# Miniprotein binders against o13629, part 8

Target 1, 363 residues: o13629
Amino acid sequence: MLEAVTNPKSSLATFSKQLNGLLQAKVVVCKSVNPYFNLALENYLYENSTAKHCLLLYTNSPSVIIGRNQNPWVEANVKLCRDNFVNIIRRKSGGGTVFHDFGNLNYSVLMNREEFSHTENASIMIQALRNLGVHARLNQRHDIVLAQSQRKISGSAYKISRNRCYHHGTMLLNSDLEGVREYLRSPSTGILSKGVSSTRSPVSNTKLLKAEFIKQVISCFLLHKSHSTTTKPLSKPRASSKRLYDIEPKSVITLEQNDLLGVPSILKAVNELQSWEWTFGQTPSFKQHLESTELSVSMDISVVHGRLEKVIFSTPNATLEHELSSIPWTGLCYESGFANTFLISGIHSKEAISILKWISDSI

## First folded at step 16 (miniprotein)

Design e02
Fold by ESMFold2, look of step 16:
Structure e02 (fold): chain B 363 residues (1-363), chain A 119 residues (1-119)
Amino acid sequence: as target 1 above (363 residues)
Amino acid sequence: SYEETVRKLEEAIREAKESGDPEELARALLYLAFALQRMGDFDEAVRMLQDAIQTARDIGDKEMQAVALAALGLAYERLGDLQRAMDYLEQAIRVAEQTNDEQLIELIKYLLEWVKKYQ
């Protein structure tokens, strides 16, 4: 990090020229698998690109990506993700939770607000699939599905502002569809949430090679934008004779994370996306009810900005109820295991210890 | 409020250092670390716990040493360092076994199994 900031003056001038070229690029292929960097780069291009249309392509290391207004404790097993180095990231666009891995390709089309079309980018993706022998269509939910099985291979979401927008989505090439289910299976019960919940659909892989799909997407995108989207119908599927070097015109850039280490707005966005306050603290307020018939106790929790606001116990044992209520619950970060430090601090009755263990096992 | 609790404990630490009271110093450091962990300040909690462990060792308080080691393990679990979490909880058990506090031993063993839940 320090070395990138202290580069020689001639290196700075070269970097400035490369950055300007990036902002004019029609296609950016990013080699980084860092999801925080890739989402930050998307936002940077969204805010700063001067190209009429810009296509960004990238792949993320294993990550649970939740939508702007979702509850991560409803959508994922947070401790399992942490134990297995699976990132949990709140994105800036709306919609539901998805899993990214090395078998998934992400696409993002950045454009002016006036040019936004729900179906235009889906049509480009469907053409690229057709050119590679995969028959797909857009369904009523705006997902791309295999024509025969109707199983989902691509979902998308949008960010739309006054001036600009992006339409981004996934393409399942060779993802671990079976292994990912554990990360998306929340162990939590009793949560009553104001957050947006996911609608989960059956998924499938296309089994396409990533390099071939990238080539076709770039080709279809550039051809489509050179002809005008409103005056020319989509062409029939056809095999392209173009080679890799033929699909990289001067406005196509391949990028690595190290190329942008000195851009302050990207660094700021990466830091925000990595913060607890963004991913967990921006969760819409929620309540949770937990009950144990064995221990004759129930617990009602209110959570605001990811912290316990109010905790109420109900049990026939008034002494125990008072003991539990004397614990300083308010202000505690909501997380699996949040009661664990109370087990080893202070003096508790055997009954209170049993209830603290129950809380730790339930959340 | 945890913010007020932290402020009071920081003052208690300053007072214990000036008065030369290592028992109060170790106690205040440990309680400060608990407050920091509950607020989500795990990196700072780790720093306080390292001092608490050393101070507890210096005064021969094995129960406090075991508690501080266990708290350190829990902080590392929240930081995503599962291997260090398990290592410090195992150390905490060994120290706790040198005491007569059977409940403490049982609780630290429970926390070790909880940390290993998905292993």
Scores: ipSAE 0.826, ipTM 0.945, lowest interface PAE 0.7, mean pLDDT 87
Fold by ESMFold2, fold request of step 23:
Structure e02 (fold): chain B 363 residues (1-363), chain A 119 residues (1-119)
Amino acid sequence: as target 1 above (363 residues)
Amino acid sequence: SYEETVRKLEEAIREAKESGDPEELARALLYLAFALQRMGDFDEAVRMLQDAIQTARDIGDKEMQAVALAALGLAYERLGDLQRAMDYLEQAIRVAEQTNDEQLIELIKYLLEWVKKYQ
C-alpha cells in the first residue's frame, strides 16, 4: 500500500485516485531525465498498468544502458564513463547495449501478452517519422533504418511475461554519435564472457525536433490503438473524425519525478537500479586471462556476481607466485583498478609491485 | 573472508578506543577502510578514512596519514568524484614527501596518474 504522506493535505482516497489515473493512462510522457527513475517507472507500469495499451515516452541524461544479461566490462569503458559522469545501468530487458542522451527519445509500449506484436509498434514509429518527412523502414533485425542510407535510427528490445509485456526502444533525433563510440569501446582483453554480446550497426540522427516527434508518436499511437486490432496503414485520418488527441485528452498524462516520490515500489526499484549489485553484480559469470611477456607472468581470474572468485598466477619465479597468491583476491569487486589499494597496503617486493601496477593498467 | 576481517577490525577499533592507543586506532581504521573498499562499501570506507587521517595527524604519523589520504582518494574515484580523488591524492603526495619512504611517494604518484588516465 502507498503512503498517504507525500502531500500532507491529501487523503488516502485522493492519493489512490491519482495513482489509479496513472495506471489507466494510455500515454505517459515523463519529463524526468533521471534514468533510474525512468526505468523504474517503466517497470512499475509494466507490472501495474490496467490500460489495454500504454505508451511511455522519456529521455535520459547521458547513460550507457546494458541488457539484462550483458557484461559491462565487455560492452563499455567503465572508468571513462565514471570519469565523465556517464551512467552505466543494467536494464530489465534483454538485448544489447545502447547509449542514451538528451538527443534521443525512448519509447515503451506496455500491453497484455496476448496482444504482443514484434512489428506493430515499429509501424507506428515509421508512420510518425513519415508524417514528419523522414522515410524509414524496418529491417530484418527489427531495427528501424533510414530508407536511403540504411543507417539505423532505432533499436528495440522486449520483455515478455505470463501476463504483460513491453516493447521498448530508442529513436535517434540529435544524439552525440561521436561521444557514443568512445564510451562503448571497452579497453578490456582476455574476457571469456557468458553474457550476450552487442551487434553494433552504423547509426544516424533523424534531426527531428523532439517535441514535434512526440506529438506525432502520440497521435499515431492513439489512432492506431483506437481502431480494430487488424493492422491498417495510418496514412490519413477519416474525414469526419477528430484527431484522437482531441477525442481523449485526459488519457495522456505528463509526469515529473516528484509526482511519484511517495510510491514505495518505485523508490525500491530506483534503489535497486542504482546499486552496484544490480548493474555489475548481476553480470553472468566470466573468466579473464591476462598475460605479460615483459614481466613473465599470467593471471587467470574467475568472476561470479561481479566479484573475484578465483585468481591464479603463473610465473617461473615460485617465490613471487607465492607472494602474489597470498594477497586476498577472493571477494573483491571486479572493477577497473581493483588492485590499487594493495599497492599502498602492506609490504611488497619490487617484483610484486610491478605486477600489481600491470594488473591496474590492464583492467 | 572480508566479512570476518571487518568484524575483527571493528572489535580492534573498540579495544583501541578503550585502551587509549591512537596508533592502533588509526591502523585499525585504515585496515577496515581497505577491507570495505575491496568489498565495494566506499561510503563507509570514506567515514573510516576521515577518522584515520585525523588520528594519524594528531599523533604525527606522516606515513600513515599519507596512506590514509591516498586510500581516501581511491575511494572517491570509485564513488565517481574525480576532483576529490585527485585532491586527496595530491595531499597524500605532499604528506608522503615529508617522510623518508621513497617507495610510498612513487606509489602514490603512480596512483594519481592512474586516476587521471582519461583526463
Scores: ipSAE 0.823, ipTM 0.945, lowest interface PAE 0.7, mean pLDDT 86
Fold by ESMFold2, fold request of step 23:
Structure e02 (fold): chain B 363 residues (1-363), chain A 119 residues (1-119)
Amino acid sequence: as target 1 above (363 residues)
Amino acid sequence: SYEETVRKLEEAIREAKESGDPEELARALLYLAFALQRMGDFDEAVRMLQDAIQTARDIGDKEMQAVALAALGLAYERLGDLQRAMDYLEQAIRVAEQTNDEQLIELIKYLLEWVKKYQ
């Protein structure tokens, strides 16, 4: 109701002009740290931008961002994230899991399908780094690494449709690299996943100031794209304020979340990204096998759309096997601790209680 | 299915209110909350558990009160409110210690340590 009160119909023409300017912008710097809004904004620009090339820059509050087809229980410690207010979000693009915090910058370049290039956007980032004294190169996996140490400072992924695409990535500036290791260390064992697994590399921070890196990325992006519209590049860009002075300043927009409160498709996308059904329910089906030699039991779980589909126990104790099978496993949300409510609901044998605890300790 | 279980329990709640049977009301609210938690509807489970706790207090059922408090703690853990989760589980232990149910006491203590495992 606050939104309706603060955005009356008399402001509709102003809102339409803001939206039109956004869809024509060559650069959008988003001030929001809300990862759900920022990913929704990226997809909105991907679907609706009329600019030939658009650069989106943003930072997220601490978040684990999993790829479209990944398994969050393989890629992250979901309970540790929840305990520490670290978001877990499934993005729309493929690829592996990354951690975002206030110490990194996220970049996304939106373009027409025919202009997609693995190396073009990396060269822009590498030039911005070089201008600030950081010497980096693109490796065979399309990661940006420090030239000397070969440690990764940027990874990227892409989404391609028939008309448009985006190439997006993370640049490590001053991220908490030790903290990220713990959030991305899954405690799970025995998962057989059809989802995409992450390839992990040693990482490093560039230690650049975010504001200075943003300025250089914008400058390099605009100069690079202005040259790509000619038959041949003009003379190599020189360090000259005259070149930067030629750039139309209205093509760069600074955006906050409140500017787009009235866009229904963004609100719908935010709601979808926030839902359990998207982040966890869209997980590719998987199986898990767990064994306890101490308890003489094994457990086989099938999970579909993030819910237990089938649970099979194997134990020499047939009475116990029947007892465990009487528990209503099917339809239960898969999650660390999913057996916990059964420990305090109903009456179970001491043996069944031991197995329920084992499940809670194992998942 | 859990959907069928929810429907039956909602009917049981209506019947218990009409008949003035607070023991059945508390029990039905508690089991409805378990079903909601298992389906992933933690916000609704919290609302049902708050009612179950109050009803259990009103009738003096310490075992049911302890179970409902423990379930509330587990629901808050899933909602990401670790402080409330621990507070309600500690409260559940204190209530359970007023009963003869040593197994219940041990299980709630186990759940508290499980909730705290990264603290």
Scores: ipSAE 0.830, ipTM 0.946, lowest interface PAE 0.7, mean pLDDT 87

Design e02
Fold by ESMFold2, fold request of step 23:
Structure e02 (fold): chain B 363 residues (1-363), chain A 119 residues (1-119)
Amino acid sequence: as target 1 above (363 residues)
Amino acid sequence: SYEETVRKLEEAIREAKESGDPEELARALLYLAFALQRMGDFDEAVRMLQDAIQTARDIGDKEMQAVALAALGLAYERLGDLQRAMDYLEQAIRVAEQTNDEQLIELIKYLLEWVKKYQ
């Protein structure tokens, strides 16, 4: 593990102390904008942190983040994302699809399972917002909304195991809310998905400066957790809690991506999150029905592990039906344009070519 | 299955190289690339297509050259390299226009417009 460090001039004893300090940290601020690294780091801290509570803060480059059991072809325009270098990443937690960009802050609170509370972590965020003049409340869906407009400014999701859990979410500061709509507008129709669908809420930006919000979140988090471990907040002076925070300076660390590239379990997690097999192949099995009145044809598709398992055509033209069914559909990766290579291979009737184009235009 | 198709085509490539049959080599490389691309192995498909294009060029088979260039463009689109995808499809059109295969020309033009649809 330690021998995988990219800087061989570093002391092994110094690296071991640095890694141990990370696993004991109460707050980690990560400067990487690489979403694969940031999600891998979150999972690494989830599995290995020894702190009773750990707050992770980070920002991602433009990315569509889908929940563990979602269908990316239902939740996003995959080709549009690919054309514009917008990442599509399946996260380890459940819940719905979100967009991350440089205008939002992501937070993750890692804790022991018995410490989990929807309202406790939300109250920390609401307190930080209040300190900066933003009046917000928690709604019944556990979203944080602006008090006056009721527009959503933060959503969250959870991952829970027998021993540990994390509660993570986004805070909208200055995100491109209109630009993101096209990435999340799937062009697909007729999909019958076993995956979780997103419920979209009206959203707004807080317009807070990220650096100021980070400072307030850290302050509120440390004060809240200090009161929880010693006494009820009303029975303990705030000055004492501030002094406790001031005397534990190593409890807050700032991390760069290169600091941990040598950790084999993090690299393994990054590679997994980047893989097609994770983001697309882990999609719950689904079916799709497409119909064209103009071409007098329908197509039924079954998709398992992101690959076509069964394709059935129905048309009154039996010769055409046989021709289309003879195409080797099974095993093909499901994606926009999956029929395109058949257009330039083999010999097809004009009717079959029209249907292949229709498939490419419909998926 | 595509896996069985890949095994057969890999053997055909070895045999074509041993016998010095460049026409069979180009066809086997192209079919292998189609199978790899349909399975989602786009990086390996690109490598096979580069060889298929060169072999088709060496034997003067412009229809096969155009098809291989178009397939290469589609592979790069799936890899997220839109600029290369468009460049290779444009090359494929220019080569196809040197043939009398009007259907091939129209199909490659359709694929270029499909690749560009969000540009």
Scores: ipSAE 0.817, ipTM 0.945, lowest interface PAE 0.7, mean pLDDT 86
Fold by OpenDDE base, look of step 22:
Structure e02 (fold): chain B 363 residues (1-363), chain A 119 residues (1-119)
Amino acid sequence: as target 1 above (363 residues)
Amino acid sequence: SYEETVRKLEEAIREAKESGDPEELARALLYLAFALQRMGDFDEAVRMLQDAIQTARDIGDKEMQAVALAALGLAYERLGDLQRAMDYLEQAIRVAEQTNDEQLIELIKYLLEWVKKYQ
């Protein structure tokens, strides 16, 4: 709680001290369920954390998180997500599409590049699961699976830069697994995408209480990372100087969204993650073929930066083909109902209106 | 390009304001809103459509008012506000019914039913 300290100079000094505490924290538990904020916070800590290892823990509201180079219209039911207020977010890391909800815990371990391990952070999670009676193992895909059923309970993705990396992952506690299947099933047909495709795997819940699992993860993480530092001999403390007790910033910080609203880089990252240009405009180029036998029409669409580049109609009626081709398709955002604007903005033939309705129903 | 169309429509809006032509102003605002929607700038499209609706009301152009209301409904649908989308489409129907344009009424009714399928 940032108490609104009435004195503006004391508020800035307090905020700066809290921010420095955040950047030095070994564990950050975010209470926000805002997925844009949580992903912005993850990126902020990735870029600015001075901790050798930082564990971020958060949960998102119902959200489809797509990889940096994925096509949302291939990886998810974009329409159904919109209709059910499920956020679609493009992350800055690669990998496959995942669904997040209140029954899922997200973890991210931020570290220096030299400390990157595919197995170390997974071993911490496996130990935390074991302490709660859940037997899990790492598979060949670096997913955490239940030892008996081999069902996936945790997926992982990585980002590696020159100096820093993070390993982030999911942990299925009590997630809606049917909702996962529904939101991650695209209804779209005829798409030829250059995007990275997701590999689907059978999933299961651990059925663990979130609060208990968080406690175990924090404990296992702190224990594991403390043992890695003890190999340097602590030189004997020389007695005399009043070392200002370096009040080691609290090793574990709990945050709310309001605690970081004053950080411009977080706000900028939230706005970027919410933007159409980032979410959909960063979609790799794709083509789609659609056909209606009933209307005797076919349509070929080229999509670049989430916008129509080219639309080609084929129909036995040359007048209708000309009418449809005269519509200014180029530059339209590819989305469900993009043709609806033309139903009210122009005078079209009955046949063209029927095709425009078909387009609106098919995308 | 849509960007070039936007620039031309912004100029047309300026000229219509300077000349005091409210009919041309309403038309230019509506077409700008359509261009902005096509560009994915739904927030700015909402503002332009609100101005178009007001201008169309001021001149008594019920057809333009109905189209602008329907377009505002579609803009809110794109923004994910389905309740506002339906409310404005329903308003657009009520205004269109005063024009006796059966085709316009049918199209707006289709758009309303299209939005309702996603509720």
Scores: ipSAE 0.160, ipTM 0.641, lowest interface PAE 2.2, mean pLDDT 85
Fold by OpenDDE base, fold request of step 23:
Structure e02 (fold): chain B 363 residues (1-363), chain A 119 residues (1-119)
Amino acid sequence: as target 1 above (363 residues)
Amino acid sequence: SYEETVRKLEEAIREAKESGDPEELARALLYLAFALQRMGDFDEAVRMLQDAIQTARDIGDKEMQAVALAALGLAYERLGDLQRAMDYLEQAIRVAEQTNDEQLIELIKYLLEWVKKYQ
């Protein structure tokens, strides 16, 4: 039995060559459905890609993706997402909250700042749709909509830095549009948030096969970016069937999650995106007012970095107001049922127990 | 602050281990777990609650065992594991029913119904 002594130097050289290939790729198709990995990969390509234009394509498992400056408790039902194993992720781009599932395709175009065009990238997607018999257009909000119904099929957002940018978006193929509505409907009342609010629009599926749509997007992207390098005025588009076969095999990379587990910056970005401090702690400050006429009580909450800063009770019973105000609210993580630990950790009056139950039922 | 409370409870746990006081150890572990849950450290709270449940069982303190089991149910609810949350709250009820504390039994039953309301 020849023990193939895998020379550790050959594995490092192979990994370095694969990584350099990824950084030079014009198209990256990620097979991972892990949303934390896919968003970490997008950030990694944003920071490290040497390609003039890089197209990333990926799909996420069921996930609520909130904008950089949004409040998750305003934009989603946080508890329902947790209870159904739906991820809540804060992205590094602006814009509104979106739902991702297996029926959605995400695209991201990463480029230098000077080459930023959301309209060009949308035109590539519209051309790919057209090649598959789907008639779409760009609207005034820069959403891609179906030409007939005006229903949204693609939302987009962008990030622009000093030297680099990306423009990314969704494409609804065969997504669960009914289940989406429940996860994106906050039950929370009385919230005054400094966060950016989402604008909701009627959505529809394109009903396209993912593999066919990916193939068309790659083709349209590579054709569009090959023509932008030739400053020669395009004479009449000869229907030169430039066969999809003249794509340099190094220009399109297919990636699995395991291929990048050895990259420390990706692991760091995954851990950041999974962290409570990034997801909830980065929430813009907000206030919430709650009132119970039955219990003759009102509650004013201030929340900073996703934690209670101040809680004020108002009740005609001064002894009860003092009891409720003596509870150590400050520093408590804001989420549904935050009062539940106080029900079993101390001795309370019957009136205070009723109010603690009311808080747990109202948030 | 919760950070200051955690520090004091970690000292109390050390002192209880050195003195061989299992009652103070169980209490300090339980209150540390409450502080950790309130801070959002549910994984560490689960570890402290497991130790608190075992210590409370070893000394025969059924009330503390029931509270620690209920707190463990709440920690798993926050982690999204509703099956474990319900299982530990149901265990907490069964242990609390061996006590004469009707109020504790009612409170743990409320917590179980609160977890079920969103299934």
Scores: ipSAE 0.712, ipTM 0.913, lowest interface PAE 0.7, mean pLDDT 89

